VHH binders against o28486. Designs and how they scored, part 6

Target 1, 243 residues: o28486
Amino acid sequence: MIGIIGGTHILEIKVLKDVEETRIETPYGTAEIDVGRVDGIDVAIIQRHGKRKDKPPHRINHAANFYALKSLGVKYVIGMGSVGALREEYSLPSLIIPHDYIDFFSGVTIYNDSLVHVTPGFDEYLREVLVEVARKISSFPVIDKGVYFQTRGPRLETKAEIAMIKSFADCVGMTAGSEATIARELGLSYAIVCTMDNYAHGIKNQSIDYREIVEKAKENARECLKIVEEAVKKVWEEKIQRT

## First folded at step 1 (VHH)

Design M13 (framework vhh_7zox_3)
Fold by ESMFold2-Fast, scan of step 1:
Structure M13 (fold): chain B 243 residues (1-243), chain A 121 residues (1-121)
Amino acid sequence: as target 1 above (243 residues)
Amino acid sequence: DVQLVESGGGLVQPGGSLRLSCVASGFTFSSYWMGWVRQAPGKGLEWVSDIYSGGSTGYADSVKGRFAISRDNAKNTLYLQMNRLKPEDTAVYYCAKSTFHEGDLVYTDYAGQGTQVTVSS
């Protein structure tokens, strides 16, 4: 079984068959998971904001989500998300598959009562799968590495904050650093493909209607979904035997 | 058809108070996360506050301790009590259904037409 975790539009995957909605109790809380099949491959899908879109980024229960995936026998988790672009030279819309992250603010861990050190990061095998698939099938430009800067939210960053972080990072988001940290702590392989739908504040001085931002993110999420679907098949063929 | 109708904006002096209201129709109000988003002149959108029926609330750091969000599910109405207003609070305030962020994006399923709040010099 392969795990998939995504934002607002992940549950719009139309190729998902034999869907069973489930709730899994974990030591960290309850996770809502859809279990089904993509081309005969067992998948477990999490909408990180909740099925009712009731968990903003700063209230996502990352530990419950990833623990639940682990409890279902998941080893590989493919993420998708939306990020703000920190580099003016990036063409939008585009995809970025980060190779590293900076997360000073979330403080997430499953190790509340013990001192355990993990080396954080994205899984390099999954990242390479996502890069290969994206380059083969995407109509968007593919940025095959970058540093993801995680903010806590829910407020957006100021221009001064963006001016600072753009010196050290390539895109900004509120979730993937937390996901990578918790996945590593649980012994899960995790990587993410991100759509860059908008420039972060202060990168370009153009305003865009928020309703237009929502609709563009929805359209661009479909591009990301195609890549996730193909990555699932590739991981299955290379790492997972049929059950 | 989803409708959100805001009221309560206006001109107020620094240190003053305003109460914004939003009447919702066309959906099961109690089932959704509701919030307020604002846009200051020449700036992007800033999430202000949100609330769910289960009692969960959130506030932007810039308004925490000064603003209070509440809802009346029987009346399909969302409120924002704004106290100790500052010139920096000058913005168009939008009532929003299912407001949250990923990265530098504000995700809103639907928003109202907005109400102008101007805090005088």
Scores: ipSAE 0.014, ipTM 0.307, lowest interface PAE 7.6, mean pLDDT 83

Design M14 (framework vhh_7pa5_2)
Fold by ESMFold2-Fast, scan of step 1:
Structure M14 (fold): chain B 243 residues (1-243), chain A 125 residues (1-125)
Amino acid sequence: as target 1 above (243 residues)
Amino acid sequence: QVQLVESGGGMVQPGGSLRLSCAASGFTFSSYAMSWVRRAPGKGPEWVSTISSGGGSTSYADSVKGRFTISRDNAKNTLYLQMNSLKPEDTALYYCARGPTTFYDSPRVAHMDVWGQGTQVTVSS
């Protein structure tokens, strides 16, 4: 079983079949998971903000979500998300598959009562799968590496914050650093493919129409979903079917 | 000091109408899209409606489409929500919110960066 975790548009995945909504109790809280199949492959899907969109970034229960995936026998988790571009030379829309992250603000951990040190990062195998698949099938430009800067949210970043961040990172979001940290602590392989849907505050354009942004994000999410669907098949063939 | 203050809530019978207002201060109101978000008893926040900075574009949740109308008066720094044909399921605390101004990996509600204190709407006989 392969895990998929996404945000606002994950539930628009077109090839998901035999879907069963389930709720899993964990030591960290309850996780809502859809279990189904993509091309005959068992997948477990989490909408990180909750089925009712009731968990803004600062209230996402990352520990419960990833523990639940682990309890279902998941080893590989593929993320998708939307990020702000920190470089004015990037064209939008485009895909970025980060190779590293900066997260000074979330402070997430499953280790509340013990001292355990993990080496943080995205899983390089999954990251390379996402890059290879994206290059083969994406109609968007593919940025095959970058540093993801995680902010706390839910407020958007100030111009001064973005001016600082853009010297050290390539895209900004509110979730992937927390997900990578918790996944690593639980022994899960995790990587993410991101759509760059807007320029961050002060980079290029800050005045945007909400309706247009929502429609663009939906269109862009379909591109990302194609990559995730194909990546699931490749991971299953290389790591699960053969082992 | 950035502030949003809602008013106009109250108790109404099913089928009735209410008009909510939100007074904005401390920022250039005409430069931001504005939203209404509600929180029903025991539920999480639900996005209701958004209006563009100039007022030319609006969007609505399916649950309120055709019954609610969002509008704004940039000269008065005020956002409005006209609620018609109210139903018991519309009972909630209604919040005025600034945004969305940009898009990140989060639901629509999490794109709002300034919130008011909310105004209670109760629909009952």
Scores: ipSAE 0.000, ipTM 0.107, lowest interface PAE 20.1, mean pLDDT 82

Design M15 (framework vhh_8cml_1)
Fold by ESMFold2-Fast, scan of step 1:
Structure M15 (fold): chain B 243 residues (1-243), chain A 124 residues (1-124)
Amino acid sequence: as target 1 above (243 residues)
Amino acid sequence: EVQLVESGGGLVQPGGSLRLSCAASGRTFSSYAMGWFRQAPGQEREFVALISWSGGSTDYSDSAKGRFTISRDNAKNTVYLQMNSLKPEDTGVYFCAADTFYGSEGTVHISDYWGQGTQVTVSS
């Protein structure tokens, strides 16, 4: 079983068959998961913002989501998301598959009051699968590495905040660093393909509008869906298929 | 292509009930989240209710909670909105929408496919 986690249009995977909507209770809360098949491959799908769409980025229960995936026997989790570009030389829309992240603000952990150290990061195998698939099938430019800077949200970043973080990162978002941290703590392999849907505040000296960002993310998310569907097949063939 | 056609609107007294239906044509209906929105004269279109592609999850605006129920029949490619305890402030054109979106930066209800709307009037 392969895990998929997304926000933009993940509920609308068109080739999903034999779907069962489930709720899984975890020590960290309840997770809502759709279980089904993509081209005969068992998948578990999470809409990170909840099926009621009532969990903004700062309220996502990352621990419950990833624990639930682990409880279903998932080892590999493929994410998709929307980010702001921190480099004016990037063409938009485009895809970025980050290789590292900076997250000073979320403080996420499954370890309430015990001291456990994990080495953070994205899974390099999954990241390379996403890069290979994206290069083969994407109609967007593919940026095959970068540093993801996570902010808390839900407010957008100020020009001063972006001026600071652009010195250390390539894209900005509100979720993938938390997902990577919790996945690593739970022993899951995780990587993400991101659409760069807008330039972050101040990169192009234009006003930014949240609704416009969301509309672009919606249209561009279908590009990520194609990549996630093909990545699922490749991971199944290379790591799970036993024939 | 998905085409949506609403029906069931009309004139009703305060406290009355109406059931709206939205018939979808074209393939992939069962893979879309479906929503109901409304627009009063001079106002922007506002969210009313949402149902997931399988029918297992629903969401409602604060004004609709406890009074309205959204449901779907995937075998008939139809979504419904049962409206009870109607108030004059519920007056407006009600639109069916397919492929209702929730953005990664927060809650935004945007849809790719819209019906033409059905008029609901709640008055004496």
Scores: ipSAE 0.000, ipTM 0.199, lowest interface PAE 10.9, mean pLDDT 81

Design M16 (framework vhh_8cml_1)
Fold by ESMFold2-Fast, scan of step 1:
Structure M16 (fold): chain B 243 residues (1-243), chain A 124 residues (1-124)
Amino acid sequence: as target 1 above (243 residues)
Amino acid sequence: EVQLVESGGGLVQPGGSLRLSCAASGFTFDDYAMGWFRQAPGQEREFVALITSSGGSTDYSDSAKGRFTISRDNAKNTVYLQMNSLKPEDTGVYFCAAGETYFESGEVTHYDYWGQGTQVTVSS
């Protein structure tokens, strides 16, 4: 079983069959997971904002979500998300598959009363799968590495905040650093493919237009869905089918 | 067939208060985030406040924060905007909007449905 975690449009995967809605109790809370098949491959899918699309980034229960995936026997989790571009030279829309992250704000951990050290990061095998698939099938430019800066949200960053962040990172978001940290603590392999749908505040001399960004993000999500679908098949062939 | 009907607008003096209501029908209200926007003559429509579908999270523009409160009653299919300490700069047509939340980086809501608006005038 391969895990998939995405935003609002993850459940619109067109090739998803035999969908069963499940609810899993964890030590950290309840997670809602859809179990189904992509091209005959068992997948467990989480819509990170909840099935009602009403859990903002700062209220996502990352520990419950990833613990639930682990409880189903998932080892590999493929993420999909949306980020703001921190480089004026990036063309939008485009894809970025980050190789590292900076997360000083979330403070997420499953270890409330234990001292446990993990080496943080994205899984390099999954990251390379996403890069290879994206380069092969994407119609968008593919940025094959970058540093993801995580903010807490839900507010967007100020121009001053972005001026600071862009010196150290390539894209900004509110979820992938938390997901990578919790996945690593639980012993799960995790990487993410991100759409860059907008420039972060102050990167270009443009006001943030919420309607335009949302319309573009909805259309652009289909590009990520194609990549996630193909990455599932590749991971299954290389890591699961042979076992 | 979807309808959003705003009410509660009017004329108030600076420092006054108004409570706007938006009655929703023709869609599954509990599945939608609700927002308030405003537009002054000759200016772009501006975001004012947002409440998620569950009511568990709210967001405000800098101008509204600390003065305005958004709330909802899912049993009545109604969203509210309580406006306190009103200023002349708050004058405009106030629109209710319903949408689904997405765009994780910005936690932005795509507003699919809009009301006709209600006039708020702050002057003496």
Scores: ipSAE 0.014, ipTM 0.256, lowest interface PAE 7.6, mean pLDDT 85

Design M17 (framework vhh_7zox_3)
Fold by ESMFold2-Fast, scan of step 1:
Structure M17 (fold): chain B 243 residues (1-243), chain A 117 residues (1-117)
Amino acid sequence: as target 1 above (243 residues)
Amino acid sequence: DVQLVESGGGLVQPGGSLRLSCVASGFTFSDYAMGWVRQAPGKGLEWVSDISSGGSTGYADSVKGRFAISRDNAKNTLYLQMNRLKPEDTAVYYCATEVGHLPMDYAGQGTQVTVSS
């Protein structure tokens, strides 16, 4: 079973069949997971904001989500998400598959009562799969490396905050750093493909139209969906079918 | 054909009140979480408030204690009662299904709120 975690459009995966809605109780809370198949491959899918999309970024229960995936026998988790671009040189829309992250704000951990050190990061095997698949099938430019800066949210960043962050990072978001940390603590491999849907505040002198951002994000999410679908097949062939 | 139509914006003095409305059509309103987000001139987007299908509410720290979100499922209408308005509340306010950073399903045309003396 391969895990998939995404936002608003994750459940629109075109080839998903035999879907069963499941609720799993964990030591950290309840997770809602859809179990189904992509080309005969068992997948477990989480909509990170909840099925009713009632969990804003700062209230997502990352521990419950990833523990539930682990309890189903998942070892590999593929994420998708939306980020703000921190480089004027990036063309939008585009894809970025980050290789590292900065998370000073979330403080997420499953180790509330013990001192356990993990080496944080995205899984390099899954990153390579996502890059290879994206370059093969995406119509968007593919940026194969970058530092993801995690903010707490749910408010967007100010121009001053972005001026600071852009000195150290390539894109900004609210979820992937937390997901990578918790995945590593639970012994799961995790990587993410991100759409760069807009420039972060102050990177370009442009008016931000909320309606325009929403429509661009919807269209761009479909690009990530086809990459996730193809990545699932590749991971299954290379890591699961062979065992 | 999902439609969201915002109304109730306008010009108001600091300390004043406004009530925003959003009439939804084309979907089963009672099944969806609803929210308000705003865009101030020259600023980024800010989530303001949300309400779940079950009536549980959330608020941005900047508006807690001043704004109240509510819904009338019989009328397919979402409301935002804004009290003790500040110049900093000046923005275009958008009604949205699903609440979070982004992306949201279906935002309306927005309604302008200007707080000025």
Scores: ipSAE 0.000, ipTM 0.256, lowest interface PAE 14.1, mean pLDDT 83

Design M18 (framework vhh_etentamig_d1)
Fold by ESMFold2-Fast, scan of step 1:
Structure M18 (fold): chain B 243 residues (1-243), chain A 120 residues (1-120)
Amino acid sequence: as target 1 above (243 residues)
Amino acid sequence: EVQLLESGGGLVQPGGSLRLSCAASGFTFDDYAMSWVRQAPGKGPEWVSGISWSGDSTYYADSVKGRFTISRDNSKNTLYLQMNSLRAEDTAVYYCARDIGFVHTPMDVRGQGTLVTVSS
């Protein structure tokens, strides 16, 4: 069983079949997971913002979500998301598959009552799968590495905040650093493919409209969906079918 | 231009049934998950139900599960909500929405909605 985590657009995977909703109680809270099939392969799907679209970035229960995936026997989790571009030389729309992240603000951990240190990061095997698949099938430019800067949200970043972080990072978002941290703590492999849907505030001389950002993210999300479909097949063939 | 037009609301007595429709145009309807959202008098919007692009997967708020059925006809670009066993607390303006992914502005709600009043 392979895990998939994305926004509500995940329900638009053309080959997703036999979806059953499941509610799983965990030590960290309740997670809502849909179990279905992609090309005959069992997948467990999380809509990170909730089925009711009521979990803004700062309220996502990452510990419950990833613990529930682990409880279903998931070992590999493929994420998809939308990010703001921090480099004006990037052509939009494009895909970025980050290799590292900066997260000073979320403070997420499953270890509230004990001292446990993990080495943070994205899973390099999954990242390589996503890069290889994206290069073969995407019509968008593919940026095969980058540093993801995580902000708390839900507000968008100010021009001053973007001016500060653009020297140290390549894209900005509100979720992937938290997801990578919790996945690593639970012993799960996680990587993410992101659409760069807009330039972050102040990168270009233009007004920022949140509604426009959301619409662009939706239009571009289908590129991520086809990559996730193919990545699921590749991971199943290489890591799950053989074991 | 994306357009969503809700219809089918009205006055109905408790225990009654009503079928809402949403006519969609200006986008490829069968590429999008769709939702119904309602707003009761004096309250904020509440997500009611969602349906995948194909119609194979449906989701419901706990308050309506077992009473409401969401469906779609991709050949007619139309979304439906069959409402059974209606209660006074179901009184609201009902909007259909294209699912565009983000929370707090996750729904592309373009129409004027359709008013459902459940009262004797």
Scores: ipSAE 0.000, ipTM 0.262, lowest interface PAE 11.6, mean pLDDT 82

Design M19 (framework vhh_7z1x_3)
Fold by ESMFold2-Fast, scan of step 1:
Structure M19 (fold): chain B 243 residues (1-243), chain A 123 residues (1-123)
Amino acid sequence: as target 1 above (243 residues)
Amino acid sequence: QVQLVETGGGLVQPGGSLRLSCTASGFTFSDYAMNWVRQAPGKGLEWLSGISWSGGSTSYADSVKGRFTISRDNAKNTLYLQMNSLQPDDTAVYFCAKGDYVHLDLSDAFDIWGQGTQVTVSS
């Protein structure tokens, strides 16, 4: 079983069959998961904001979500998300598959009372799968690496914050650093494909409006869905079917 | 009004046992995961154990794994912690806490409503 975690419109995967809605109790809380099949392959899908869309970025229960995936026997988790572009030379819409992240603000961990060190990062195998699939099938430009800067949200960043961040990162978002950290702590492989849906505040001297960002993310999400569907098949062939 | 009332603490000798209880009122107990946390003198909060809404899943901190057992009785709105092989460093105030305990802010992680119950382990 392969895990998929996404935000807006992840549940619009049209090729998903034999869907069962499930609630999985974990030590960290309850996770809402849809279990089904993509082209005969068992998948577990999480809408990170909850089915009621009641979990803004700063309130997502990352530990419950990823623990629940692990409890179902998931080893590989493919993410999708929306980010702001920090470089004016990037064309929008486009895809970015980050190779590293900066997260000073979230402080997420499953270790509430123990000192445990993990080496942070995205899974390089999954990242390479996402890059190969995206370059093969995407109609958007594909940026095959970058540094993801995580902010806490839910407010958008100020111009001053973006002026600082753009010196050290290529895109900005609110979730992938937390997901990568928790996945690593649980021994799961995780990587993410992101749509760049807007320029961050001050990059293009454009007015920043959350309503416009959400609408563009909705339009662009289907591009990521195609990539996730093909990546699931590739991971199954290379890592699961082979065993 | 949400209330959690912890009982069952006291003085116990090293190697002894105690069973703590937490009685909940003011909310639908069977809809929520529950946790035990403690605070030793001069230290911060330490999470010990969690149990799902149905009792089907449990988890434990390494410091208490194999010695403590969490359980619940949804018909009685009561959470339990069975503590065996108690050690002097288990001396603390023990609290039950409602809900998820892995959020970005500690205040969001622990929903502690009660006064706690004191456990003292000494000869």
Scores: ipSAE 0.000, ipTM 0.107, lowest interface PAE 19.7, mean pLDDT 82

Design M2 (framework vhh_7zox_3)
Fold by ESMFold2-Fast, scan of step 1:
Structure M2 (fold): chain B 243 residues (1-243), chain A 122 residues (1-122)
Amino acid sequence: as target 1 above (243 residues)
Amino acid sequence: DVQLVESGGGLVQPGGSLRLSCVASGFTFSDYAMGWVRQAPGKGLEWVSDISSGGSTGYADSVKGRFAISRDNAKNTLYLQMNRLKPEDTAVYYCARTFFEGDVYHTPFDYAGQGTQVTVSS
């Protein structure tokens, strides 16, 4: 079973079959997971914001979500999400597959009463899978590395905050650093493919119609879904089918 | 199909008030977070306010204390009460079906209406 975790558009995977809605109790709370098949491969899918879109980024229960995936036998988790671009040289839309992150603000951990040190980061094997798949099938430019800066949300960053952050990072978001930290603590392999649809506040002025931006975001989400679908197949062939 | 129709914009004096409305159709309104985003002339998009399916609200610092977002699930309608309006509030205001993940300018908004113009001038 391969895990998939995404935002607003993750449940639009067209090739998903035999879907069973599951609610899993964990020591950290309840997680809602859809279990099904993508091209005959067992998958467990989490919409990180809840199926009713009622969990903003600062309210996501990362520990419950990833513990539930682990309880289903998941070892590999593929994420998708949206980020703001911090470099005006990036052409948009584009994809970024971060290799590292900065997260000083979330404070997430499963170790409430225990001293356990983990070496944080994204899983390099899954990153390589996502990069290879994206370069093969994506029509967008693929930025194959970058530092993800995690903010708490739900507010957007100020221009001053972005001016500070862009000195140290390549994209900004509210979720992937928390996901990477909890995944590592639980012994799960996690990496994420991110869509850059917009520049972060103060990087560049936008004069585009809002409806055009929304429609482009939908198209961009479909690009990520194709990559996630193909990455699932590649991980299954290389790590699960052979074992 | 999903539709969002805004109304209530117009010309108003500084210090005045307006109430924007957005009528939603084509989806179960009560299941979704909703928000308002604005675009001033020649500038980028700015998130203004949101309200979750459970009623929790958020506001941009520039409007906090002056604007109030609310919803009427029985009428599938989203509202934005705008008080003590400033020239800086001049923008096209868009109703959106939304949820926050990273930047508000793209993926968190599934659908947006055509917008309603708010002009604050003497």
Scores: ipSAE 0.023, ipTM 0.459, lowest interface PAE 7.0, mean pLDDT 84

Design M20 (framework vhh_7b18_3)
Fold by ESMFold2-Fast, scan of step 1:
Structure M20 (fold): chain B 243 residues (1-243), chain A 119 residues (1-119)
Amino acid sequence: as target 1 above (243 residues)
Amino acid sequence: QVQLVETGGGLVQPGGSLRLSCAASGFTFSSYAMGWARQVPGKGLEWVSYISSGGSTEYQDSVKGRFTISRDNAKSTVYLQMNSLKPEDTAVYYCARESPVYHVDFSYWGQGTQVTVSS
């Protein structure tokens, strides 16, 4: 079983067949998971913001989500998400598959009462799978590495915050660093493919409206999902399939 | 705990009217822009209307002149008055709270309310 974790629009693009909705109690809280199949491969999907989309980034229960995936026998988790671009040189929309992250704000850990040190990072194997698949099938430009800067949210960053962050990172988001940290603590392999949908505050002058936000997110999410579907097949063949 | 609860949907004949309400809780309602989006059967999600924290409004062209968005900050409620309804307006209508532009997956949405326009 391969895990998939995505944002608000993952549930609107149906990739699962024979879907069973389930709720798993964990030591860290309850997680809601859809279990089903993608091209005959068993998968478990989590909407990180909750089925009701009522968990803002700073209130996502990362420990419950990833513990629940582990309890189902998942070892490999593929993430997808949306980020702000920190480089004027990047064309939008585009995909970025970060190789590292900076997270000073989330403070996430499953080790509240014990001293355990993990080496942080994204899984190198899953990252390579995502890069290879994206380069073969993506309609968007693919940025095959970068540093993901995690902020707490849910507010947007100020221009001054972005001016500081862009000196040290390539994209900004609110979730992937927390997910990578918790996954590593639980012994799970995790990497993420991200859509760069907008330039971060102050990078370029950009006006937006609500209609554009909703439609852009939906179209861009489909691009990530095609990559995730193919990555699931590749991981299954290389790491899970016996025959 | 952010919660948006839509009510007011139902079955109505073409040319009829409905008023949708969205009761918000778990955040400082007056500080956020609010909107309505709809999921039409067989089509994707589409934006319908927007109201800023200051009260300025925007509408999708197909509903302009027929729909009116409003808010009552004292009641933490946003409304959508729908007049001259057409069969094409049949959809699940979602209340939404403003989200960060570059992180569209951080939108807060209600569970939706069904509007059916048919004879």
Scores: ipSAE 0.000, ipTM 0.140, lowest interface PAE 17.2, mean pLDDT 82

